VHH binders against tRNA pseudouridine synthase Pus10 (pus10). Designs and how they scored, part 3

Target 1, 373 residues: tRNA pseudouridine synthase Pus10 (pus10), of Korarchaeum cryptofilum (b1l7a7)
Amino acid sequence: MGKPVDDLLNSLMNLLDSETPSGGGCHLCDGLLSRELGKMLRKALSELEGVELSSVKSGVSLPAILIEREDRIRANHNPPKMRSLKVTLTRLLDVAISSLTGLKVSQEPDAILIFDFERGDVKLELAPVFIFGRYRKLQRGISQSRRKCPECGGRGCEACGWKGKIPQGSVEGIVGEVMREFFSAEDYVLHGAGREDVDARMLGEGRPFVMELLSPKRRSADLREVESEINRRAAGLIEVKNLEFSRREKIRILKERSPNVKKLYRALVEVEGGVEEGELELLKGLEGAVIRQRTPKRVLWRRADITRLKRVYEVNFRRIDDKKFELFVLCDGGLYVKELISGDDGRTSPSVTEILGKKSFCSELDVLEVMVE

## First folded at step 21 (VHH)

Design k06 (from k01 with K31E T58K)
Fold by ESMFold2, fold request of step 24:
Structure k06 (fold): chain B 373 residues (1-373), chain A 122 residues (1-122)
Amino acid sequence: as target 1 above (373 residues)
Amino acid sequence: EVQLVESGGGLVQPGGSLRLSCAASGFTFSENAMGWFRQAPGQEREFVAWISKSWGEKYYSDSAKGRFTISRDNAKNTVYLQMNSLKPEDTGVYFCAKTWTYGSWPEYFDSWGQGTQVTVSS
């Protein structure tokens, strides 16, 4: 394979000679290109082994000495239309890599090859792969994001592969590990359209998310197979559906729209002193109500203490026994339903506690639908 | 006795439109949320669309969004599904359902119609 690289090197040197200000050689590089270029091109081909790509782009890092030499020429001669060595070399390398590999050059590439002429080295930077989907949480006690490694407390250790996080017990970890395998990625980040409490279920059609797969060596896979494998490994805990390839822009859209979506909840409510069927009819007063809600005490450690105005649109309820009932709530996104029920010591009004005149609290919460599209 | 009677199904070409109707009786229509589901042969019943009781909030499956519109007329005790840009994968029996609760899962719905056949030729 040395012949095609050598032929290309000769062509590149001829083109460089024709494009330089000197017209007969590279005065800026003092022979650097002839000495290192062939070696670096072969290294670049080596970096691409085992990596699935459709497109590339070259990056060039030059020694400070060459940059200074170029700056001196511009300052002393002010030549018209002098192209920088970096720009010229980048163009040549793009053509060379495309010719050697068949990959197209793109301004939004699958990979960037960084040609470091100071160190004489080449490294490969892979663009992430993004996968959109919806997840359900079928059990309580599952977090959305990965949890800290218990052995190192997040610092990174041999047990966690130096990531500081474990995949067990989270949507991100359970889904991400399967996707990491299919795409031969180094790591992953789940971006959800909001999140639910760890002790809540996420039901309905599921919560939209985008999985960002980092440094993936594969960029294609049968997403039906990926979906099936996730659901097989996560049976009883998590379910995903509607997987499709996506882009980073989808993350922005999900994050911008999720605070404005309406939500459906089911809450199991426990009432101190018990509750009768006739008392529950008072809860119809929540329909159409604007809830004045200060930031709940339980989240003040991470949220600013502000007052939100959120609407409850519709409610339904069903008595379970002497002390419990189910509450179904269609409401604005961002309303904290646990505090709609408890009243949060008057920080949320109106509340179930206030309306019933009896201390009430949410013992189970289900998100029945996140109404974002 | 709760009765839900679907109509408006039929055979259409790809890209065509149909409007399904569901006439409801035997319950207080305005106090119930309504939904449409569909079932292809050999498949489980699949959520299509849902409309709330009072505020008219609507929700659609991913496959229906942008193409289908659910609506209700409380004066006529009728719920509708306008289906545009129909595709062969939309073929199936379409069921109207009611619920006093909310949700997109079939088990949250307490009464169902007999269904109307929609066939989109390939």
Scores: ipSAE 0.372, ipTM 0.768, lowest interface PAE 4.1, mean pLDDT 86
Fold by OpenDDE, look of step 21:
Structure k06 (fold): chain B 373 residues (1-373), chain A 122 residues (1-122)
Amino acid sequence: as target 1 above (373 residues)
Amino acid sequence: EVQLVESGGGLVQPGGSLRLSCAASGFTFSENAMGWFRQAPGQEREFVAWISKSWGEKYYSDSAKGRFTISRDNAKNTVYLQMNSLKPEDTGVYFCAKTWTYGSWPEYFDSWGQGTQVTVSS
């Protein structure tokens, strides 16, 4: 183990004094640093205990009065080579922490140690871990995201374990709870490449997603085991596959590409008054069509009321009986397929209802493929 | 060159079973969805079953549903079609295909096998 903390502190103070003009460190802080640095450093070390890290970075918060003093000195004396106390102290702390812990100092660290000299305290902020994968939703009635706690409305209460959300009944919860355990994370957020309705299955190769694990105390795990455990606990409700460590950038990529990603849907369509085999051929008119779709009524509470243009690329169908047929649609991401079928009172055009001249509605919807590379 | 070689066809009595195999080569098998089609004499080729590339998501024609099972072994670059409770109407040449189609969705295939004859007769 490196130099005892006290020796290191002395060294740091000496260095600080040497880098500040006219003994500026001591005079500037009026003994604050010398009084608090030792305690803070010990606190920092304590915060790191039990946390898996490869890299760290120090952050420094100084009392406003010190900053003002520094500014006054600079303004009045303009000493040559006067470095910022904050910068100097940060550097010294980085060196100290690295020396004491063996952790690398990085600009993109696994954790930031925030030294608050105003409060005389140290806070550890852990960078999130990101895991990429694909999920299938095999059963209907499962939401992608966790629901807000009905008891507290998201504020956190005893009923929700003070999280403000209910993990049960959601892909995010099913996957996230397991990952949270493996990584000893405080919380998690699922970032999906698009969304499906609660009553829709997500089939095919699955929907790409990134799970963001917040404040993880562990940063490594066997993702095969994680995958297996998730699938086991999910008990056939959902499946995950191809878990891999990822980065924040992947979230951006998934979200940016989502509107442009083609999706294949299967819909079970019921037609009021029935539908004949020959009538279904009219639906070929949707192929290549640009759909003008105003925000569906059912989602206006959470989406802006705008009109979107989405393309349908391919359409196929299979008549089941006099009143029902399957519709297969390859279309742009973000197209509301249920409304493509119903017409949503004219908010979506063209629509199946419009084309057939008969009221049609989607009784079942499945996402068969999300064509994300 | 992409090659698909079907096997396992033959003569079987009504109610019997056959297991078809398709050995694939010349492409990354695990990256492609696979399907089975059949063609009866004088009829057009029709979809029988589809399986996704990695998850094993399956879809069947109405005629195949409940009787046929499609599966794949990526390690062996092989797709299978287990056919049970065969009927005379199932008679035809069965083709393996590299496809990106699901169910009766428009056919996206870039390669077909030569086919294997299945005959269901008393």
Scores: ipSAE 0.018, ipTM 0.442, lowest interface PAE 5.7, mean pLDDT 87
Fold by ESMFold2, fold request of step 24:
Structure k06 (fold): chain B 373 residues (1-373), chain A 122 residues (1-122)
Amino acid sequence: as target 1 above (373 residues)
Amino acid sequence: EVQLVESGGGLVQPGGSLRLSCAASGFTFSENAMGWFRQAPGQEREFVAWISKSWGEKYYSDSAKGRFTISRDNAKNTVYLQMNSLKPEDTGVYFCAKTWTYGSWPEYFDSWGQGTQVTVSS
């Protein structure tokens, strides 16, 4: 690669001269460009080895001494057509990289090559890959987001690869590790259309999500194969479907829709003092009711303490035994069903506890549907 | 005896429309949610749409959204599926079903019709 790079360097120096007024760039650099440009172009090519890309863009960082020299030239000569050295070098490097690699130059590139002339280094920054899908949680005890590493408590250690979090026990981790492998990514972030409690199942058609894969060295994969492998490794715990390539814009759309999404729930309700068939008919009073719900005590650590008005549209119920029944609730998103049942010491009204006149609590919760359109 | 009888299926060209009906008997129609599922040969039965009992809340599969509309007439004990902009992949047997528990999975539905054939020409 020595001769093609040298030939290109000579051509680029001629181009630089023709684009700078009266040779100000060459005088400014005192030979720095010729010595460093070839070296940094070779570093850039090395950084691109083993990376799947369709497009690229260059970034330039210059030493302060060159910026000061440029300022002095501008002050002393005030040339009417002088472009900044940074802009000129960026264009030069874009042309050079495209010529040497065949990659397209784009303002929304798969990667940015940062040429740091102060440090004499080149760094490759990869755009993330986004994958949309739907997930189900088939068992309880699985969080949406990754858990803190138990060894270091989130600080980072050898056991967790210094990330401070572990993939086990979460939708993000279980799904993300498979995707990370397929795309040779450094890390991942799951963006869900809402979330469910750790002790709840997520069933139905599944909760929409977008996985953001960070610094991926591959950008293409057979998503049917990815889906199959996720479902194989997570069998009995998590299932995904409808995987498709997506964009960051989809995350914004999911977040904007999520507060207005209706939900279907199944709750197993336990009643102090027991419950009889006839008493359950009182729960029809929840149909159409507007629930006044202060932020539940159990989530105050992460949610503002406000009162929300949420509607319960429809309910159904079935007695299981002397002390338990199943409750099915169609309601507004954002209603905390556990507290709809318990009453949260009066912070939620009306509630199952209030209607039955007996302390009640939710011992199992399933999300049967997240009704995102 | 619960009975669900689908009708309105047929042959249609791509881009065309059909309206399916499901006549229900043997249960209190207004106290049950209703749904439509479909099945292509050699495939599992898949969710299309459901409608809640009282408030008429509706939910659609990803493939049905924007093209299909579920509705019900409690006075006539009938559920409808208006299918617009039909595509060849919509071909299959369409089943009406009822549930008291809600859900988009077949296991949540406790009674099923015999089905009506919908064919969208290739």
Scores: ipSAE 0.379, ipTM 0.768, lowest interface PAE 3.8, mean pLDDT 86

Design k06 (from k01 with K31E T58K)
Fold by OpenDDE, fold request of step 22:
Structure k06 (fold): chain B 373 residues (1-373), chain A 122 residues (1-122)
Amino acid sequence: as target 1 above (373 residues)
Amino acid sequence: EVQLVESGGGLVQPGGSLRLSCAASGFTFSENAMGWFRQAPGQEREFVAWISKSWGEKYYSDSAKGRFTISRDNAKNTVYLQMNSLKPEDTGVYFCAKTWTYGSWPEYFDSWGQGTQVTVSS
């Protein structure tokens, strides 16, 4: 049971006075700490109300003038027991907060209480919660990420509820809105192991992702319930599976590994002038082929114009009719499969178009597997 | 007629190992990817692993990763599943299947074996 705030404050002040070199009160702070500390501590406690936390850490911001004074004293007198006021105060506040709240003090806290003595205010910063899982995009026309609000362009406006983004029509939004509710978060960010186009489905075991929940007031939830609720609300558009609590490091891992992950694609290919069964056999030439692929024209606005080498390992195909066939491609991650098919005006070679000697294009694309090791 | 015949199942203790085999006939083995699935009592059939037709690329379920190894011998028309560090939750009927498209979903596979029982119990 934490000591009453007033008693603790008195103790804290006494301790502070005892640790200050000038003796007889904090001459350095000109009474600032004595005047503001109580108020700030109460504010801190208020900020913690209703927030689920296991650990906390104090941060202290001091007015520049105090720091300068301290430095002058240190320079002139160098008292042996003189500790940084900031450090001392931080420690004392940690103890106080822990005592009052029962929260553990940690270097990796669930939250940081920033005591700003310049402003005389306390700010609570909540560490994010990370959830790992896999998503399947079962229908086309769904983006991975939320789109910017068309009204404000991301600035936030009334139309978007001041978020700057539109959650509808995106995996991030569909998943994130539910998680946001469960965790009482301010916002969310989806970190995917790669990306698929809006018009592509994501099938198989699904794409790995980490959802970052920003400023969550709750940090625990039954992820089975979360999963169920997401899937229910998604109504067949997408689905998530294997949700688990994670850490920020998982994002790094996912992103670092993503370029090297092999992928399996299914494509519906249309061939100008038609395609015969015998012609498709030529596509076996793609097996084992190293594809030289200059950045596709369609993504030049957001990607560097470079040439990449990617390997196609295996292909399978099935003629559907005179003008189209189904193509399965097992290839390196990062290979633009649409351009593998079209050739992108020679920017991708070899290509289906090149091999067949006929203009070909991908009318449908599905990611069947992201082969994360 | 396509035939897939699984063997190698049995009773093992937790932490034990088994090697499953699937003998294939009735189709060009080397032109098909092969996969393993399993079905525990009262549960749906779930993906374990597949291996590609030529390159030998392998893909595993999360539960299988690090413990199971899929391999194939095209000369023998056989696909294998080496299972190590077996757990009680690995108990089930293991099925061999073939596919020309690869994938981790049963719908991608067009032929199945009858299965072999694997029981992991103390």
Scores: ipSAE 0.656, ipTM 0.879, lowest interface PAE 0.9, mean pLDDT 91
Fold by ESMFold2, fold request of step 24:
Structure k06 (fold): chain B 373 residues (1-373), chain A 122 residues (1-122)
Amino acid sequence: as target 1 above (373 residues)
Amino acid sequence: EVQLVESGGGLVQPGGSLRLSCAASGFTFSENAMGWFRQAPGQEREFVAWISKSWGEKYYSDSAKGRFTISRDNAKNTVYLQMNSLKPEDTGVYFCAKTWTYGSWPEYFDSWGQGTQVTVSS
């Protein structure tokens, strides 16, 4: 069982000797390579067991003394071509691992094997898997991100598996737990194209997101099956669709484009003192209006206090009873519709409150569409 | 009586194009958003595109983006769907719909046409 590694070791040492400017032997490493390499290669193979990979890359961490010794040789001898020991070892280890496993070497690998020559250990670092999709929130009271564990307040405990967060009650948790199981991942992070309030529904074609699956032992799965299982477990609460494998770059693109998207909202508006059909016609003044909105008081804890100019393109409304009406708004992304309605004590103008001359507030909000292109 | 009459469907080869039209009557066309949906056999009705009432804002499903273009002509009370680079998965009955409100879900739409068949050969 040890013979294939031993045979490879002989070949590697011959290659390393031929690449050394000093004409052979590893004086730089004081024999470290020959003593530890076989052990570390066997450890690397052990770390790969049970993990689905198509590609790999080696990483090398050297003790400071070897790095300093190499620097002294370069400074004192100035050979025309002296290759870094780290680069040479990395190259040789890549060849060795590929020969022993059949895995392809890639600069963007599924996994990195880190050979720590200072500690004599090998660690396997798995590249994340990224899955793009769209989510809908069919009920209110569901957060986008996972909530803190109520037992430990976020510190980590046995009840939460020391993660400090629970999966219940959030899009991230509900979707992420299913994906974690399919990909045998340790954890997950949801990256959304914006966020809706916990008490709002997210409808329409859904909000784009990318799920980042951390340390996944599997990298392939039937995404139709993943989608079906998510929707089965979350029936009535959330739905996902259009799942596809993605890359980290998609997260950056979603975050950069999010402020420029237009949105459709439905709001249930309550009017103090009541509202008549004729009064609602005044709301046509919002069509095409530029709303001057200072950062709403309720979000100052996480947003800079600045004034933003946002356009309302189209408005529709329907009276429900003597105190309530539905308001439909097509507007720029980043407009806070609750404050478009309330006025936020004058911080948003024009507003529904201002136009009607009556205190108004949003009691229900639905995002009908996030118009990402 | 509200009427929405689709036309322009047919059989087309993959990579081909079709232009659907929807003639509307019985309501104030310029005060309504318009949409296109499609339905393949055994599937639920699927959002394709919609266009807002006055500003002409447009939105497309993921499958339609970059290939389909919705437009409207308020003088003719007509909504169009230009479909390019057609694929077999685009096969289905295409419905025109109107709404006094907004959204991509079918329940937001008040009135529907009878549909026109689009078939993209395998």
Scores: ipSAE 0.499, ipTM 0.822, lowest interface PAE 2.8, mean pLDDT 87
Fold by ESMFold2, fold request of step 22:
Structure k06 (fold): chain B 373 residues (1-373), chain A 122 residues (1-122)
Amino acid sequence: as target 1 above (373 residues)
Amino acid sequence: EVQLVESGGGLVQPGGSLRLSCAASGFTFSENAMGWFRQAPGQEREFVAWISKSWGEKYYSDSAKGRFTISRDNAKNTVYLQMNSLKPEDTGVYFCAKTWTYGSWPEYFDSWGQGTQVTVSS
């Protein structure tokens, strides 16, 4: 639709001319800008087609020749109250886009339209949508983050849609694909409040997360419907709850609080040589104990080798058979429970192995609660 | 014989408060974690709050956080739920539960009370 743009162009050029400093006239600015403004405004409207927005902001990139000319005027004359060309154009473009679209101008916009006057092009950058929730992992063998595509090793190929990652087998992928569809997003990133081992279940009220949806063309949806669809498609594998719209600040808050949270675990413990009911009572010695835990051998590839002091607050236990028992542990976050059980060849002390005097190991681990406030 | 008897439910206006009590008997109270769950008609039981056995660690659902407080009195074998700033969505039957184990998942609670009705008028 060209007529409203043409009418607006006349008004914009008049406003731009009147705001140009007297005595420092920019004939090149007037000529180049008038010819390009109409074309670029039409490109901007085209970029907005099919996109749900409430607010917008303009960005401007100017050719080097205009920037140099402006700098030379400022350096040579230091005139009082000289208006920047970039600032003036940005203001006028904000008014123009708002007039043509009805979108309000915001300093925290849903989208930024970048007017590149050097290339004569317009690019639309969409603000992400953030969704807070809690996830449970109901089965073992599910990673939190997406895995690299096995066909291309992360480079990108037709099999993976050139993303280098596959959605199958991860919380991020399973949840993110549904959300991507509802919000017509290009991609997604899951930000979790910590992470559990792939072979552990994540139960209880679930682990807090924020899903960041990238370049979303829709910004509203009924989150009850999103939640229902996720849980339907992930049936038996993953469950989410308490979905709510959020902001980027929530990610920072979640990550800052995560190391201080307490955790509740269930472990299935196997004891070499077997275990009797009376021997399990020795495990009450773990209640209130401070565990000296050097970084477990199995995670050294990704964690610094340091010694941590972590408290076990409460334990409970129940013998299952002659070789196995269940152990329930309420402890500080950051304690590696598998090594609390095995002792990690003396790198964790005290340990279940040490207390029982028998080699013990964790064959199943469940995170029953991540106690984030 | 494990018995859990809830009391303190009733009708309240939005923004009001109620205090639920759960009298426990038939087990070693101090060696068990205690919890509160609620259930609206036609819905699954929903976790509200949990309190550990000895260290008094507490955990709340997202809907309860900041409004509800769980506590226990081991001398009286009683667990409490103080509910403030009540909303219509808090309406339901509130169940006291005990677990020898731990967790907020109903499967881990081995004994349940009959419940007490809480109704927050809309």
Scores: ipSAE 0.480, ipTM 0.810, lowest interface PAE 2.9, mean pLDDT 86

